# Ledger of designs, part 1: VH-VL binders against Protein-tyrosine-phosphatase MKP1 (MKP1)

All scores and structures are predictions.

Target 1, 143 residues: Protein-tyrosine-phosphatase MKP1 (MKP1), of Arabidopsis thaliana (Mouse-ear cress) (q9c5s1r149to291)
Amino acid sequence: ECSKVADHIYVGGDAVAKDKSILKNNGITHILNCVGFICPEYFKSDFCYRSLWLQDSPSEDITSILYDVFDYFEDVREQSGRIFVHCCQGVSRSTSLVIAYLMWREGQSFDDAFQYVKSARGIADPNMGFACQLLQCQKRVHA
Structure headers, positions and changes below count from the first letter of each chain, unless a header shows other numbers; antibody chains aren't numbered by Kabat.
F stands for the ipSAE by ESMFold2-Fast; E and O both for that by ESMFold2, at different seeds; each is averaged over both directions (binder to target, target to binder). V2 = 0.75 x the mean of E and O + 0.25 x the DockQ between their complexes.
[cut] stands for letters that were removed.
The coordinates of atoms that the task and the answers printed are left out; those that the model quotes come from them. Centres of patches stay.

## First folded at step 4 (VH-VL)

Design m4a (from m4 with heavy chain D104Y, light chain R34Y; framework fv_imsidolimab)
Fold by ESMFold2-Fast, scan of step 4:
Structure m4a (fold): chain C 143 residues (1-143), chain A 122 residues (1-122), chain B 112 residues (1-112)
Amino acid sequence: as target 1 above (143 residues)
Amino acid sequence: QVQLVQSGAEVKKPGASVKVSCKASGYTFTNYYMNWVRQAPRQGLEWMGMINPSSGSTRLNQKFKDRVTMTRDTSTSTVYMELSSLRSEDTAVYYCARSPLYYYSRGYFDYWGQGTLVTVSS
Amino acid sequence: DIVMTQTPLSLSVTPGQPASISCRSSQSLVYSDYNTYFYWYLHKPGQPPQLLIYEVSKRFSGVPDRFSGSGSGTDFTLKISRVEAEDVGVYYCMQGTHWPLTFGGGTKVEIK
């Protein structure tokens, strides 16, 4: 499923990433591929791509990439674009990045941002390591 | 030719604020990030943060987040860095430096301004 | 924050002789996209810093071929095959892989 999480942000898995019709129907202009080592940039001539190579592992460091992701989301918003963020199933990697963005952008706590994303996408479930990193980031993004 | 021209030297008292400007020319202002890097006397280089001139979005080093503000004026192709609550350890040469958008905050600094000396007496 | 350690602190070189500068990071600089965001700068007296090497080993436009960069992971080297008077200054490494961007402490190169 392709879930609208914010005006310019949509989340899904590989099934949606492979479906140009769904992407076009939702007005997607940009794609953030969180699993570049698994999924290629399927439609390079149709969309603007950025790829990350994130493992869904508690030991993966997402903190170091958060501001690059925020910058990309803001650039897409500034040009009135819509970004589709995906991993394999849209459960942990892609949702963690979107939760972090809402915490930063809206000044929300981790719990509030997570519940907001979960209300739009019921399967959203960051792994323990990502959740811990975002809770640590909560202190810094609100400072 | 790419040029980054910074405002002149400033002398400030502890607790004051300083605002340094960096005027860009010779390229499309909105196609590159602008970074701020400082160097205290006899010390190394320290990255303060960056701004995307197109969106106005900033990414700041946490060390400076509560005291630094970065803004831009697209009509004059100028970036500003304001540092508040100045202390003697803020005495440094402040540089603006350009980096490619493709790399986000990870990019190299290909052109630098001439530097602005800010002296904080204590 | 990633700590970047440069050695030596200073070098005094006879003109025409080679020089070698090392930089070591506290963590691997290989990013999740398998690129290494590592750079070398030269800060000459009276001038702003200038880019010499980007992405470990690539020379920036106008940089003489006597400059070369190498390394991987946590250990990086800048080599000058024949030091000239114009190469005097302080050399800095920088990493872009981990936020925030951090610089090495610098290596001063002087002519004997």
Scores: ipSAE 0.000, ipTM 0.557, lowest interface PAE 12.4, mean pLDDT 87

Design v19 (from u11b with heavy chain R107E, light chain L96R; framework fv_unasnemab)
Fold by ESMFold2-Fast, scan of step 4:
Structure v19 (fold): chain C 143 residues (1-143), chain A 122 residues (1-122), chain B 107 residues (1-107)
Amino acid sequence: as target 1 above (143 residues)
Amino acid sequence: EVQLVESGGGLVQPGRSLRLSCTASGFTFSDAWMDWVRQAPGKGLEWVAEIRSKANSYATYYAESVKGRFTISRDDSKSIVYLQMNSLRTEDTALYYCARDRYYGSEYMDVWGKGTTVTVSS
Amino acid sequence: DIQMTQSPSSVSASVGDRVTITCRASQSVSSYLNWYQQKPGKAPKLLIYAASNLQSGVPSRFSGSGSGTDFTLTISSLQPEDFASYFCQQGYSTPRTFGGGTKVEME
């Protein structure tokens, strides 16, 4: 379903991404589509879209895009907006980006941020390559 | 302080063209989404067109009644939004307002100009 | 397109009266409903946004309520400066659409 993981961040899958009523009822203003090669920007005239082409593969490099994503989340927050972050199922790609953001913003460990997101969205489960990359980011940022 | 001033209206014959301008001041124009809304004499309000900011690739949207005939554009260096009206019809006769839209989602229009009158008549 | 039906089209009222204007959407617009006031010869002025939020500088006698398809604008005690036309507008979907307007005139 559509899971609130922060005041300005919601997570879900394609089922929510193609349901304008759910998006509007949750006050969504911006959408981060992590799977632009699979899902179109369904309601381009009604929301602000940013699309990424992320493979749900351990070899995908998410580290290179993290600060651009963080800047986007912060821009939405500064506008008093709400962003819906999605992939196909809202399990790995979208949740990994949100976990990374919480690590950066709150200074949390990967485990703490992951458990927090999982408490809001029980199916959250980053693939092992994403988890590894975020653990390396934790080491670099906090070392 | 925050102000929108429309200009370019006038009397024009059916089938001709007219270009409206709206000059903004008192806010960061380049970040704002801008709309045109019209009102026929003695009638209600009708949304006409929207243009988004550079951050949204200057995306444009139109009411079905004007699609293909009207073009909205902007010049951020001059803080002006334009409405190019082609193939004008008598039904386009109205007072045309420029309005500032919310930065995203297009929820409401919080600042309006005084309008410029367009009369399409033979 | 979402059609907005506004009622009544006009109402005659006296200073001090409570005035109620309604707006109905052809499909749910959640809380994305705004109200504007327009005085003769003047541009519209935003009164209420997102169904119930009063725009800064607007007197507290104005209030909005509703969600989904049915919305109401209320003026609790009409003042001389409130004789004007009022329009609702949905911001839920593009294209944005307005109600037909309600003229509040002196009785």
Scores: ipSAE 0.148, ipTM 0.744, lowest interface PAE 5.2, mean pLDDT 89

Design v36 (from u4 with heavy chain A55Y, light chain T94Y; framework fv_unasnemab)
Fold by ESMFold2-Fast, scan of step 4:
Structure v36 (fold): chain C 143 residues (1-143), chain A 121 residues (1-121), chain B 107 residues (1-107)
Amino acid sequence: as target 1 above (143 residues)
Amino acid sequence: EVQLVESGGGLVQPGRSLRLSCTASGFTFSDAWMDWVRQAPGKGLEWVAEIRSKYNSYATYYAESVKGRFTISRDDSKSIVYLQMNSLRTEDTALYYCARPFYGDYYMDVWGKGTTVTVSS
Amino acid sequence: DIQMTQSPSSVSASVGDRVTITCRASQSVSSYLNWYQQKPGKAPKLLIYAASNLQSGVPSRFSGSGSGTDFTLTISSLQPEDFASYFCQQGYSYPLTFGGGTKVEME
């Protein structure tokens, strides 16, 4: 399934990434492919692509790429575009990046952002290493 | 037309330094990962180094034989990838290729014609 | 490091022959195995990626198979332009490693 998480952010897996009709029907303009080593950029003539090589492993370092990913999400938003973020099943890699973005953009705790994403996409489940990295990066709202 | 053009090779004495450049054209360089691969005269291919894109925080990887001596870097505004080679050894003598890996399967789909580095007294 | 062993190191063949080149990895590389062709004085050219996928513009007489540790490149009917060196390369883990190469030469 293609899950709407924010006005400009949708999450899914490879099944949706391969389905041009679902992507177009949801108004997708940009695609962030978290699994470039598994899934190609299926429809380069129809969408703007960015691809990452993220292993779904607790040892993968997602912290180092977060601000670059946030910049991309903000660029898409400023263009009034919609981004589809995907990995193989839309469970860990893609959802972790979206959770991090909500934490950063809206000042949410990890738990709040994770529950919000999980309410939109029930299968969302960051691996333990990603969860720990996001908890370590967790921001507090300071007045 | 996608192209990679290497430059900066030459003859140097052991222990000296040399900087190679590779100028890219015909694709969005800032999105691409870039590699250096070398080939000693009459020998096979040896992967040397890689630099990833901004989306991977410019992560770098090196072959053990060059770690600590070589530094890969890039300038996205100029579409250039560099290889700074320090403490050169005779076994670093090779034709140095710039290549673009494809992250789908880590194959090198685009290669330059190479620049020759000769390290000898 | 993952060692890539190619066999044979050289093979003499005639136009029209079926040529088979084998590549063996010291540990599993799943399907992250690529094949390149290199002619004298030229840069390598990608032939096959992810073990079995033919690169655009490469003739269908080239095919790849295998997974894990054992891989094969086959040329079903050798043409004059196919006399060259061939290299396998694993893309599974750093450092990236190449096989020693196989030279396909005229009988």
Scores: ipSAE 0.000, ipTM 0.519, lowest interface PAE 14.4, mean pLDDT 86

Design v38 (from u4 with heavy chain F102W, light chain A50D; framework fv_unasnemab)
Fold by ESMFold2-Fast, scan of step 4:
Structure v38 (fold): chain C 143 residues (1-143), chain A 121 residues (1-121), chain B 107 residues (1-107)
Amino acid sequence: as target 1 above (143 residues)
Amino acid sequence: EVQLVESGGGLVQPGRSLRLSCTASGFTFSDAWMDWVRQAPGKGLEWVAEIRSKANSYATYYAESVKGRFTISRDDSKSIVYLQMNSLRTEDTALYYCARPWYGDYYMDVWGKGTTVTVSS
Amino acid sequence: DIQMTQSPSSVSASVGDRVTITCRASQSVSSYLNWYQQKPGKAPKLLIYDASNLQSGVPSRFSGSGSGTDFTLTISSLQPEDFASYFCQQGYSTPLTFGGGTKVEME
């Protein structure tokens, strides 16, 4: 399923990443591939790609890449583009990055941002290590 | 190794039904999209149908010439894709190939040898 | 539906000749145009995918070019094993469509 999370952000898994029709029908212009070591950039002639190599592991450090990811999301928005963010299932890696972005951009708490993403994509479930890292980011920004 | 083997072809009278099978081996079938392509004797290639993976809700697509008469389906537990052909016409006479499109770009890198369907009285 | 027009329908050629086959789409297919070779009694074999990418194991005398609506398959120096039918196919959207084919005949 291709879930619309914000005006310019869509989330899904590998199955949607392989489906040119769904991507074009949703007006996608840019793709953030969170699993470059598993999934290639399927349609480089039609979309602008950026690939990351994120393991779905509590020990993976997502905090170090957050601002680069935020800059990319903002660049796409400023171009009036739409970005599709994906990992293998669209459950943990891709959703964690989008939750972080909403916390940063809207000043939301982790719980509020997570609830918002989950309302758009019911299977969204960051692994415990990603959740802990995002809660630490919340403390630095809000407290 | 990666291979596709079609079966179920034969001689059938107009208006009757026939079901083709394609058994896959050597790759993760459940992740793959599967297509049927046919070729009438001495003619060119015609795409017939496609079924996508479970992650794409088993979405199906058909050529206009077969819509309402043909049904594509799959059994991931057996690594088989099927083509149920109803209300057969003489124009459906062809060699039917099973093929695997690559990563949604629809270039077909794996083809079976085909199974022959002859619709004649 | 995207209509694929392939030309010529047949060409007579000799070993060593340069052969060019063209394929025109009724609307843009970006670079998602594939070429297949088919020998009598055999299944089609992928030659070129995504306009210009040579499939593994295919001789370098085969090349593809083009984008949008106009595409070309070139055989730089025809060999005896190249006498066959050739088909283009757009991979841009369903329904998938093939060109009518080009038969490359001896002499």
Scores: ipSAE 0.007, ipTM 0.560, lowest interface PAE 11.6, mean pLDDT 88

Design v9 (from u11b with heavy chain R107D, light chain G91Y; framework fv_unasnemab)
Fold by ESMFold2-Fast, scan of step 4:
Structure v9 (fold): chain C 143 residues (1-143), chain A 122 residues (1-122), chain B 107 residues (1-107)
Amino acid sequence: as target 1 above (143 residues)
Amino acid sequence: EVQLVESGGGLVQPGRSLRLSCTASGFTFSDAWMDWVRQAPGKGLEWVAEIRSKANSYATYYAESVKGRFTISRDDSKSIVYLQMNSLRTEDTALYYCARDRYYGSDYMDVWGKGTTVTVSS
Amino acid sequence: DIQMTQSPSSVSASVGDRVTITCRASQSVSSYLNWYQQKPGKAPKLLIYAASNLQSGVPSRFSGSGSGTDFTLTISSLQPEDFASYFCQQYYSTPLTFGGGTKVEME
């Protein structure tokens, strides 16, 4: 249930976030917790954390935080680290942020980035509001 | 085989400074988290400081008793970890060990040096 | 800070004895607890990691058990080379903390 999406990006849910052995076995150094109001930073002494308070709702504004998230992913990559991105089930919130990052970094369309993430993690399924926001971002990304 | 060699200890008066060094060999130093642990004469072990790898942003952590006085740092090009000790007190008198805290599936202090002695007295 | 209370502080034992050392954490550390052996004049040596796993090269007479707040190190049949001090250490949270140590000495 811990899916490798890129060399430095892994995705999962709360079950993996609570399992220090799985995180260490995958070489995780950083954790992006998308559900800070639900899940605590379980292993603060072992990993570098950043927490967000994202609701899995079509009305949640993910667009306003995307560049901060991209900066964090790039900082981890430049440090030769590996980041574990999680929400409750690793279906919508965490996968939406990773899809957005691939669109931005690789110049991919939403559909291409989504298909890629889904090939690594079959349950990936952004909610309709997140999908619409990412489609709008697609129009602003310079290929 | 892997080795850690501490140096820089000695006799010093209260209020002065010392810098300890720990030279690593036999492993990829830049991937390891490094710690300093001390032991006062006839006493138990006390963790002093930790510096993580580049992958962890070289994050540093300190025991409350040394915070603000001690600084841990590392030079990956030379495979050395340092402990800069300022404003030394008599209670800092101890044998100071360098230890490898995390390395490729080992999340514990699996390799230790022999230690270097620091004596703070008038 | 997580406080580690170790007992007993010392024990006198004979070769062949079963020795039990306990370690109690002031709060749950799950299974993130190590045991170290230290012989006089030597650096500590890792014996057991993650509460119950034997480090490579450590004799099977050593075993660790426990989780949460209560942990035990057992030496099933004490050998001459086992007279040493033993320390528990939690790595659940920074600052890392050690128990006060238990000295196993000849009676």
Scores: ipSAE 0.000, ipTM 0.526, lowest interface PAE 15.4, mean pLDDT 86

